# Designs tried in a protein design chat: VH-VL binders against q0atu2. Part 162

Target 1, 119 residues: q0atu2
Amino acid sequence: MLDKKARIRTSREYRNVFEKGKRLSGRFLIIYYVENALDNNRFGFITNKKIGMAVIRNRIKRQLRAIVREYQGQVKNKHDIVLVARAGIGKSSFEGMEKDYIAIMKKAGLFARNANKID

## First folded at step 8 (VH-VL)

Design tc2 (framework fv_dusigitumab)
Fold by ESMFold2-Fast, scan of step 8:
Structure tc2 (fold): chain C 119 residues (1-119), chain A 121 residues (1-121), chain B 111 residues (1-111)
Amino acid sequence: as target 1 above (119 residues)
Amino acid sequence: QVQLVQSGAEVKKPGASVKVSCKASGYTFSGYDINWVRQATGQGLEWMGWMNPYSGYTGYAQKFQGRVTMTRNTSISTAYMELSSLRSEDTAVYYCARDYSYYETSYFDYWGQGTTVTVSS
Amino acid sequence: QSVLTQPPSVSAAPGQKVTISCSGSSSNIGDNYVSWYQQLPGTAPKLLIYDNDKRPSGIPDRFSGSKSGTSATLGITGLQTGDEADYYCGTWDSSLSAEYVFGGGTKLTVL
């Protein structure tokens, strides 16, 4: 479970990330991300109705939150990041979603490395 | 500039198949889902399905029940929609459209010019 | 048959205002955001409104959208002859396997 301080919750905050942030797509995920002025990272999760019924969308959200929580320590500090599920994510395994998340975060340069620990 | 360019008009006999192409330019092709929508003569818009060009996964409207196949060729940024067992009722303009997810919705922000398919006896 | 209900036609004179309704259910408009598409004669549809009330770049503020409950409305003020077109509402329906659904379309005639 992510701490409530690490979650994007308001419509205004989500729209800020969509309007000002960068977009990068993976196989099952799209991320929108922007640097914030806070002491911590915040994550948002969007499962559009195109993904399927509520039970499927809720399962995907829970799995994405678990993946993000597991890797939260590797994310460069002070970012708002919104994960948007793509069509077809419901056909992926948990491991497939996790692999996609890691790949997209690395490609975005959002995973911290010892050699580039600056923001 | 985002552009979707579709293949030219087709005339087919009942029972044949048609394969319409949609070539994308001006954006990262794999980054946006593609939807197919048709419009029979004098009728409204009908959604046919979506295709994720990154994964290759698809979802089809129940109405097209095993007759539609959506694919892509990422090396040439092109999406395809093949409709088989054609009937006169399939005479329509077929559109591809780019899917954009914004906040809690997704919508079709750019459309191809359309491909007229005529099924004649 | 369309899943979302629109009037088949509306008409008004240049400079006037029209509203076009779009009626659905709890599984579509009631639980999702609505988009509107404009189709000029002989052309492909064009995105006019997204997220209930947002305009893409290049769409004048004469066009507006709103949503209440299971219905959405497109408003057009200061009508021009170039607005003569078919207008479609659209949204996702979550009741079974998700499908995008359109309204039946409304033909706007500018007299």
Scores: ipSAE 0.760, ipTM 0.902, lowest interface PAE 1.1, mean pLDDT 91
Fold by OpenDDE, second read of step 9:
Structure tc2 (fold): chain C 119 residues (1-119), chain A 121 residues (1-121), chain B 111 residues (1-111)
Amino acid sequence: as target 1 above (119 residues)
Amino acid sequence: QVQLVQSGAEVKKPGASVKVSCKASGYTFSGYDINWVRQATGQGLEWMGWMNPYSGYTGYAQKFQGRVTMTRNTSISTAYMELSSLRSEDTAVYYCARDYSYYETSYFDYWGQGTTVTVSS
Amino acid sequence: QSVLTQPPSVSAAPGQKVTISCSGSSSNIGDNYVSWYQQLPGTAPKLLIYDNDKRPSGIPDRFSGSKSGTSATLGITGLQTGDEADYYCGTWDSSLSAEYVFGGGTKLTVL
């Protein structure tokens, strides 16, 4: 799991990202990202009822956390990043989600230049 | 009152570099990204990239990758755009624009007056 | 050549209504808010509409914006001679490495 310090946990923190961050859409994900004043990145996850029942939403959330954890060491520092799952994500494979995450993060320029496992 | 004031017109030879400045006032400089947009004579607007004055982070259009450098001097609230290896096709008016981000949106709410850059042999 | 497609020109008489279309794709207009910019002859662009349909302070209500699907529309009612200008739509496009994209621009002529 992500460390506590690597998680966006409060409504205020989420609002800050939504209000001040940039937005990019992928196939299955929308990311909101903004620079923070910390030395670490923080990630947030949003899964709404458009995705499906709570069981599905929770599954998707776990999968997204796994993906983020896998690549967190390659993300540029000092960012708050919120992942919003799009409605179609419930029908995607884990690999599909991972691919979409990598693609959208690359497009956002959030991976370090020397990052591996993303090419 | 928010203002972006750009440096004066430039005339350059092909292969040279040009550095345009954009001095901001009337707001907290470090709080808003600066975008650069150019417009060739009689042509449309072309986005070049963004720069965050607080961190210095940048994002450039692919077209200008390796040729454009966006920087800032926070002590004087000034953003810079340097374009190298100039070509005749780089002849254009270059604008800086403040990026306002609010919720899911990002738009350019204030613009500089523009800087004419002419590249000719 | 522009990522967003606008008609190159539109024209109408004073007092009439004109609309300017902006056509894009799911990766830009479909997923992101659209802004419109007015550029009077010999001047820098000015923000006219943001968030698809919102007007900045100082912009009269005869200017309106709308978005549907992958297209956006700028409407101008009560056309005035001072409205003669170039109009550009713009938005972010995630398919182009998070680039901001403009329409090709529309020249509005007041007859």
Scores: ipSAE 0.008, ipTM 0.655, lowest interface PAE 9.9, mean pLDDT 90

Design tc20 (framework fv_dusigitumab)
Fold by ESMFold2-Fast, scan of step 8:
Structure tc20 (fold): chain C 119 residues (1-119), chain A 121 residues (1-121), chain B 111 residues (1-111)
Amino acid sequence: as target 1 above (119 residues)
Amino acid sequence: QVQLVQSGAEVKKPGASVKVSCKASGYTFTGYDINWVRQATGQGLEWMGWMNPYSGYDGYAQKFQGRVTMTRNTSISTAYMELSSLRSEDTAVYYCARDYSYYETSYFDYWGQGTTVTVSS
Amino acid sequence: QSVLTQPPSVSAAPGQKVTISCSGSSSNIGDNYVSWYQQLPGTAPKLLIYDNDKRPSGIPDRFSGSKSGTSATLGITGLQTGDEADYYCGTWDSSLSAEYVFGGGTKLTVL
């Protein structure tokens, strides 16, 4: 469970991240991310209608929140980050989504260890 | 700049298959899902399905399930749509389009020029 | 047959205002954001409006969109001959196994 202060809540705040943020895509996820003027990170989660019916979208959203919660201590502070599910994510495993999240966050330079620097 | 360039016109006989290509440039090909939309002469737009070029996963409109396959070759940034068991009513212009997710929806921000497929005996 | 209902045609004189309606249901327009696409004769469709009322870069401010309940509207002010085209609304439909659905299209004629 993410603390209330760690969540992007309003449509205005989401749209700000989409309009001003950087975009990076993974296999099952896209992230949009921007530095904020706060002392903490905030996360948003989007599973739009193209993903499938409500039961699938709700499952994916819960699983993504669980993944983000597990790794939140590794994320560099002062960022608003929106996770957007890509078409086909409903066919992935939990482990597949977790691996994709870690890879994207490292590539974005939002984790302490950055895989792109080694490559 | 973003471009989607499709293969040229095809003329096929009933029962044949057609494979239309869509070559992307000006962006990271694997970063955006691709949709396919068709339009019969003088008719409206009809969505056929989506394909995720990173995962290779795909999904189709119920009407086309069993006849359509959407694939890609990431080394040449090209998406493909193959329609089998062609009938005369499949005569249409076929478009690929890039999917852009914004907030709680997605839409088609760039389109290929279209490929005319004519099915005749 | 299209899932979303548009008038088949609209017409007006240069400089006038036109509106094009798009009517759906709770499973599509009522539950999602609407986009509009312009198709000039002999060309591919072009994104005109997204997220109900937003314009991509390069789209003149003469074009606007709105949504109320299960209906969306495209507005064009200062009508020009170059606006003659087919206009399509589109959105995702939750009841159709997450299919994208288009309106039947509206042919705009500038008289």
Scores: ipSAE 0.836, ipTM 0.921, lowest interface PAE 0.8, mean pLDDT 91

Design tc21 (framework fv_dusigitumab)
Fold by OpenDDE, second read of step 9:
Structure tc21 (fold): chain C 119 residues (1-119), chain A 121 residues (1-121), chain B 111 residues (1-111)
Amino acid sequence: as target 1 above (119 residues)
Amino acid sequence: QVQLVQSGAEVKKPGASVKVSCKASGYTFTGYDINWVRQATGQGLEWMGWMNPYSGYSGYAQKFQGRVTMTRNTSISTAYMELSSLRSEDTAVYYCARDYSYYETSYFDYWGQGTTVTVSS
Amino acid sequence: QSVLTQPPSVSAAPGQKVTISCSGSSSNIGDNYVSWYQQLPGTAPKLLIYDNDKRPSGIPDRFSGSKSGTSATLGITGLQTGDEADYYCGTWDSSLSAEYVFGGGTKLTVL
């Protein structure tokens, strides 16, 4: 699991990201990202009812958290990043989700220059 | 300006298929899902399904499973909805609508002008 | 027959206030944001309210939305003749394999 300090937890924190951040759409993910004034990155995860039943939404959240955890050390510092799952993500494999995450994060320029495992 | 422009009216016989197009402009086509909604004459709105233009994946209402196919051509920013085994009850105006999703919400913020499909013997 | 229940019709005189109710269940309105759509005669639906109570740009503030429990309400003040239209509530319902559901629609007549 992600460290508590690495999580966006409050509605106010989410609203700040949505209102002030940039939006970028990937194959299965939409990311909203904005710089924060902290020394660490924070991640949020959104799976609305469109994604499917609760068991599906929970599975997707678990998978996305695992992906983010795997690559969190390679993300540029001082960012709040919210991942919104798009329709169809439930039909994707874990590898497909991971690939999409890497692609969209690259496009956003959020990976550090010395990042590895993202090729 | 966001626009969804649909193909013209169709007249079909029972048992035939119809394919309606929806051309998007004014935004990144692959960045937003497309929904299809129909409305029979004098009736309410009926949701048919969604299509993700980026992935090509789609989800259909149970009522239309096995009979509807939603696709897209990204090179021309066009979504398609094909309905087969047409029945008289399929006579309706068919709309495409852009899905805006963020946070915990999803709604249809832009709609096509509609395509009238008439099924008659 | 619609998953969400609306009154079939409402009416009022110009300048008056009207409310349109939308009743659902925990799996739809209870857990999801509600949108409202206006459909003028012979035209495509238009987004009127989203996220329960937010107005898109161009929608006057005399249109309002609210949600409580498993019900949503559309309010229209200062009713104008141009408001005569059909109004639909809509939301997602995960109990129906993540389907979007509409209300049956309400015909608003301006007397």
Scores: ipSAE 0.659, ipTM 0.908, lowest interface PAE 0.8, mean pLDDT 94
Fold by ESMFold2-Fast, scan of step 8:
Structure tc21 (fold): chain C 119 residues (1-119), chain A 121 residues (1-121), chain B 111 residues (1-111)
Amino acid sequence: as target 1 above (119 residues)
Amino acid sequence: QVQLVQSGAEVKKPGASVKVSCKASGYTFTGYDINWVRQATGQGLEWMGWMNPYSGYSGYAQKFQGRVTMTRNTSISTAYMELSSLRSEDTAVYYCARDYSYYETSYFDYWGQGTTVTVSS
Amino acid sequence: QSVLTQPPSVSAAPGQKVTISCSGSSSNIGDNYVSWYQQLPGTAPKLLIYDNDKRPSGIPDRFSGSKSGTSATLGITGLQTGDEADYYCGTWDSSLSAEYVFGGGTKLTVL
């Protein structure tokens, strides 16, 4: 899973990103993002009750964390980023979520050029 | 300015179908989910379902499953709600509303003006 | 029947204070954030409170919200005649495959 230091953990911290951050929407994901004063990036994950039952919400959350972890080295430094699942994400494949994440991060200008390459 | 503008009033016979439109302006249409809520005469608000205009996916309240279809046309920023097999009890004002996600919840921050649908024999 | 329970009506004089309750269960209010909507006569509903106690821009601070356990409360101070409206609480319910549920509504009369 993501390191403890790379996670947004408190409701206050989440609300700060929602209130001060920029919003950008994808097909299944919305991101809210703001520059932080830390040495690292932090990620938050929201799957509200609209998404479905706990089993579905927990699965989506785990899959999003795995995607974020895989691409964390491509993300520009010093950002707090919250991923919010949209209605219908439960009908998406893992690959569909991954593609949406890459597209939205590139659109936001948060991704390095090599995000979709293996070296 | 964010605005949702709905189609005009409809009068239908029992057994017919009605299709209500909701045209969005002032924001990126595909960026926000749309919900449909109705209000029968003298009654409270009743949620019908959601539609994601980016994906085209939708979900419906159990009560309306099999009778309602929610769609969109992204080229004209318009959402649709079609209700079939109409009964007199479906006489109501139908609203579209924009879904906004904040922290661990979502709510309806902008509403259309409503479309009155009257079902009578 | 509405899933969330509100009193059907409440009344008070201009300048007074009223509270409107909204009662639910563990699967809705008990585990979710509550919103409140104001519906003036002949108009569409308008968002009044979100995230239990937050006001959208343009909503005066005489409107407040709170939540305790499986119940939420809308408070209105300094009542004005323009506050005559129906008030609805709303939240998501996880027991019904992700449905949004509303209270039955409370008609506020300012006499």
Scores: ipSAE 0.809, ipTM 0.913, lowest interface PAE 0.9, mean pLDDT 91

Design tc22 (framework fv_dusigitumab)
Fold by OpenDDE, second read of step 9:
Structure tc22 (fold): chain C 119 residues (1-119), chain A 121 residues (1-121), chain B 111 residues (1-111)
Amino acid sequence: as target 1 above (119 residues)
Amino acid sequence: QVQLVQSGAEVKKPGASVKVSCKASGYTFTGYDINWVRQATGQGLEWMGWMNPYSGYTGYAQKFQGRVTMTRNTSISTAYMELSSLRSEDTAVYYCARDWSYYETSYFDYWGQGTTVTVSS
Amino acid sequence: QSVLTQPPSVSAAPGQKVTISCSGSSSNIGDNYVSWYQQLPGTAPKLLIYDNDKRPSGIPDRFSGSKSGTSATLGITGLQTGDEADYYCGTWDSSLSAEYVFGGGTKLTVL
């Protein structure tokens, strides 16, 4: 589980990322990211209803948190990053989601240069 | 200015394949899904599927599974929709449309001009 | 045959108000945002309303959208001759797989 300090928790925080951040789309994920004034990264997760039933949304959210946690130490510091799950993600495997996350984060330039296990 | 420009009209025989192109401009091509929607003469809109230009991943309507292929060439910001095993009921105008996804919302905000595909013996 | 149900046609005189209904189920309209598209004769569809009730830039405020339960409604006030077109509602359906679904379309005639 992600530390609460590493999570975006308020509507205001989410809005700030959406309004001031950059947007990048993968297949299963859209990321919004912006620099913050903190020493740590914060992650937010959006699993909207178009994904499917609540049980599916909860599963996806859990899986995305696991992925983010796995690569958390390799992400550049001082960023607020919101992951928005896209339609169809419910049919994706965990590995598929992980690959999409890695790909989109690479394109965004959010991984540290010395990051490992992202190839 | 966002624009989607599609290829010209096609006339095909039953059993043949057709490939329609959709060239995007005015935005980052790889940042938005491309959807394909068709409309038979005098009929309503029918969603066919989506393609993500960055990854190349696709999602097709069940009705077209195994018969439709959506691809892209990122170097020229062009999406393609190929429909095989054509039948008379495939006669329609085919549209590409950009998918806007932001937080909770998802909709088709820009459309191509349409491509008429006629299937006749 | 369409997953979303619209009246096939509506009509009114210029200056009047019309409403177009769109009925669905919990797996589509109930759970997802609805969009409306206007299609003028011989042209491609155009986004008219998104996110249930929001207008894209360039769409006049005489066009409105609303959603309640498993139904959505498009409202047009101050009807003009140029409004004569087909109107489609659309949304995602997640019952089996994530597919986008349209209504059957409504033909609006300005008398």
Scores: ipSAE 0.025, ipTM 0.719, lowest interface PAE 3.8, mean pLDDT 90
Fold by ESMFold2-Fast, scan of step 8:
Structure tc22 (fold): chain C 119 residues (1-119), chain A 121 residues (1-121), chain B 111 residues (1-111)
Amino acid sequence: as target 1 above (119 residues)
Amino acid sequence: QVQLVQSGAEVKKPGASVKVSCKASGYTFTGYDINWVRQATGQGLEWMGWMNPYSGYTGYAQKFQGRVTMTRNTSISTAYMELSSLRSEDTAVYYCARDWSYYETSYFDYWGQGTTVTVSS
Amino acid sequence: QSVLTQPPSVSAAPGQKVTISCSGSSSNIGDNYVSWYQQLPGTAPKLLIYDNDKRPSGIPDRFSGSKSGTSATLGITGLQTGDEADYYCGTWDSSLSAEYVFGGGTKLTVL
């Protein structure tokens, strides 16, 4: 589970990211992202009804939070990032979603370059 | 400018199959899901399914499961919908539409012009 | 039959206002955002309202949307002859296998 401070909570905060942010698509994920005025990153997760029933949507949300948490140390600080699940994500494996997340974040330039990393 | 351009009208006999194309332009084809919606003469809109052009994965309305196949060719930014075992009640205009997500909502922001399919003997 | 219920027709004179209702259930309208589509005779549907009450660029503010519980409403003020069309509400339904569902459509006649 991500720390409470690292989560986007309100519809107003989500809409801000959608309206002001950049959009980048992957196979199973779309990200919207914008720099924030805070000292930390915040993540949001959208699994709209086209993904499936509540059981499937809740599973996907939990898996995406686990993936984000695992890689949170690689993400450039001061960003609000919303992950939107695409149609078909429910048919993907955990590993498939993880690979897609890494690919999108690298393409977006959101993984810190040489920052706080041991060779 | 975003455009979805569909193939021309088709006349088919009962039992045949029809394959409708939808060519996208003005945006990154793989970045948006495609939905197919039909409208029988004098009737309302009926959703048939979605296709994710990046992954190739699909989801079909239960009514069409087993008769519909949705595919794409990313090299030419074109989506396809094939409907088999045609019956007279499949006479309809078939639309492709782009799926856009805004917050928790997903809806169809751009539509193709439609393809008329007539099933008659 | 359609999953969402709309009146089959509505009519009014130029300059008047009309309201078109769309009734669903907890698994569709009650659980998701509603969109409205306008279909002029002989044309493809066009997105008119999204996210219950938002207008795409180019849609005049004479068109408005709202949602309360399991029902949604499309309002049109200052009716013009060019508004003659079929209007459809639409949303996702989670009680099925995540299918998009439309209302049966409402034919608006401007007398």
Scores: ipSAE 0.753, ipTM 0.899, lowest interface PAE 1.2, mean pLDDT 90

Design tc23 (framework fv_dusigitumab)
Fold by OpenDDE, second read of step 9:
Structure tc23 (fold): chain C 119 residues (1-119), chain A 121 residues (1-121), chain B 111 residues (1-111)
Amino acid sequence: as target 1 above (119 residues)
Amino acid sequence: QVQLVQSGAEVKKPGASVKVSCKASGYTFTGYDINWVRQATGQGLEWMGWMNPYSGYTGYAQKFQGRVTMTRNTSISTAYMELSSLRSEDTAVYYCARDHSYYETSYFDYWGQGTTVTVSS
Amino acid sequence: QSVLTQPPSVSAAPGQKVTISCSGSSSNIGDNYVSWYQQLPGTAPKLLIYDNDKRPSGIPDRFSGSKSGTSATLGITGLQTGDEADYYCGTWDSSLSAEYVFGGGTKLTVL
């Protein structure tokens, strides 16, 4: 479950990820990820105005949260991960977004080896 | 004032399609998503999907995926919801509703008056 | 049946206070703002509360909303006969394909 404790919320937390983390770019997403000292993963989401109107940005954010939630059980523990939506994401389907997420997460080596639901 | 005015009641046979319209006024049509919600007699509200009038992008509830199509005509500020392969269980009042999305919030602040769709043999 | 759980009915006398609960999960109420909708008999739903606890213009302050954890609550004080209606909570669910979900609805009867 993507509870409050599973969210990056503060500017300080975001900065830490950007400064110390690794960066990988997908078609629709850029992820920044770094190990944390917690027992759980935390996720952050960034959708800037380049993506489009607020209604679109909000929709995308919800979709990204859905995707993250769906696969969170398969992500290696102790990571802070920030998802940055790229400009083209507004034209992507949910499935396309999901595939992109999976692809970059795999490239990052963030999925557990025994993950079950990974395309 | 913001208004959503829907088309009139429909009576359809099983297997047919129905297309309900929702004409918006009093605001910038392309600035807000239109959601569709239905309510069977004596039942609760059921969300069907959303449509962004600017882009035409849609998101449908899984339950209606492949059977519902939401479109719009921006020149007349009208949204459409078409439901195909109608069955008796589709008998309901169908509502369009404006989605007020601002930053992280989203709620349906204005609703159409509803369109009764009856599916019967 | 509904993703969000509401009591099917509540009742109270005029002037009294009632509360309507809305129970969900982390993927919906936990993650997203809750809205409440009032539906008078034979009418379309009307926005009553948004963003957990905000009232749209025209909604009296005797209506209140709150959210804690994965649950939301609608409060109505000074109950009036005109408050007799169905009340629905709603929110987005950040699971699968990100759908909007409603509670099952609560029928409020003013005794």
Scores: ipSAE 0.019, ipTM 0.718, lowest interface PAE 4.1, mean pLDDT 90
Fold by ESMFold2-Fast, scan of step 8:
Structure tc23 (fold): chain C 119 residues (1-119), chain A 121 residues (1-121), chain B 111 residues (1-111)
Amino acid sequence: as target 1 above (119 residues)
Amino acid sequence: QVQLVQSGAEVKKPGASVKVSCKASGYTFTGYDINWVRQATGQGLEWMGWMNPYSGYTGYAQKFQGRVTMTRNTSISTAYMELSSLRSEDTAVYYCARDHSYYETSYFDYWGQGTTVTVSS
Amino acid sequence: QSVLTQPPSVSAAPGQKVTISCSGSSSNIGDNYVSWYQQLPGTAPKLLIYDNDKRPSGIPDRFSGSKSGTSATLGITGLQTGDEADYYCGTWDSSLSAEYVFGGGTKLTVL
């Protein structure tokens, strides 16, 4: 599970990322991202109602949290990152979502090299 | 500047199919989902479905399931909506619209000018 | 009938204020954010309000939105003749086959 400290919690904080952040789209995901003034990264997850009913949206949200948690050590420090599910994500596989996440994070320049492991 | 430019008016006979195009410019075409909305003369707006131009995946309103197909050609930044087995009640103006996500919502921030489709015997 | 209920028409004089209601249910307005669209005669709809109460760039602050429970309201102050249009609320319905639903539209006449 992602630590509470690593989660965007309030609607105000989400809206801040949407308003000030950069946008990058993948096949199933859009990310909005901005540097923060904290010591750590924070993640938000949006599965708006166009994705489907609650059961589908909740499944996708859980799967995205699992993906983010698995790769959190590779993300550049001090960013607020919101993942927005786009239309069609409900038809993707877990592996498909994972590959899309990796691709967009690399394209955004948000995956750090192994500096933290070498240090 | 964002623009969605649609194909011209069509006149079709009952039972025919029509394919409306929507050419996008001024933004990364694959980065935003496209929705289709129609409006019969003097009537309200009716949502038909969405198409994700990156994945090619679609979702259709139940009313149009089995008669509508939404596709795209990314090389020319163009979305298509094809409606088959046309009936007189399909006479309407058809709009494409760009989907924009903001927080827990999405909405249609840019619209094409509309394509009039007339179905008459 | 439309899924979201709007009055078919409203009217007022220049400079006055009008409100347009949009009523839904728990699966649409009650659980989702509402947008409003303006359609001038013979034109495509234009986004007026998103996220219940936010304006896109270029929309004057005389246009406002609000939401309470399963209803949303569009407010227009300082009415101008150029405001004559059809106004539509819209939102996602979170039912099995999630669909975007519109209100039936309200024709605003500036007398």
Scores: ipSAE 0.821, ipTM 0.917, lowest interface PAE 0.8, mean pLDDT 91

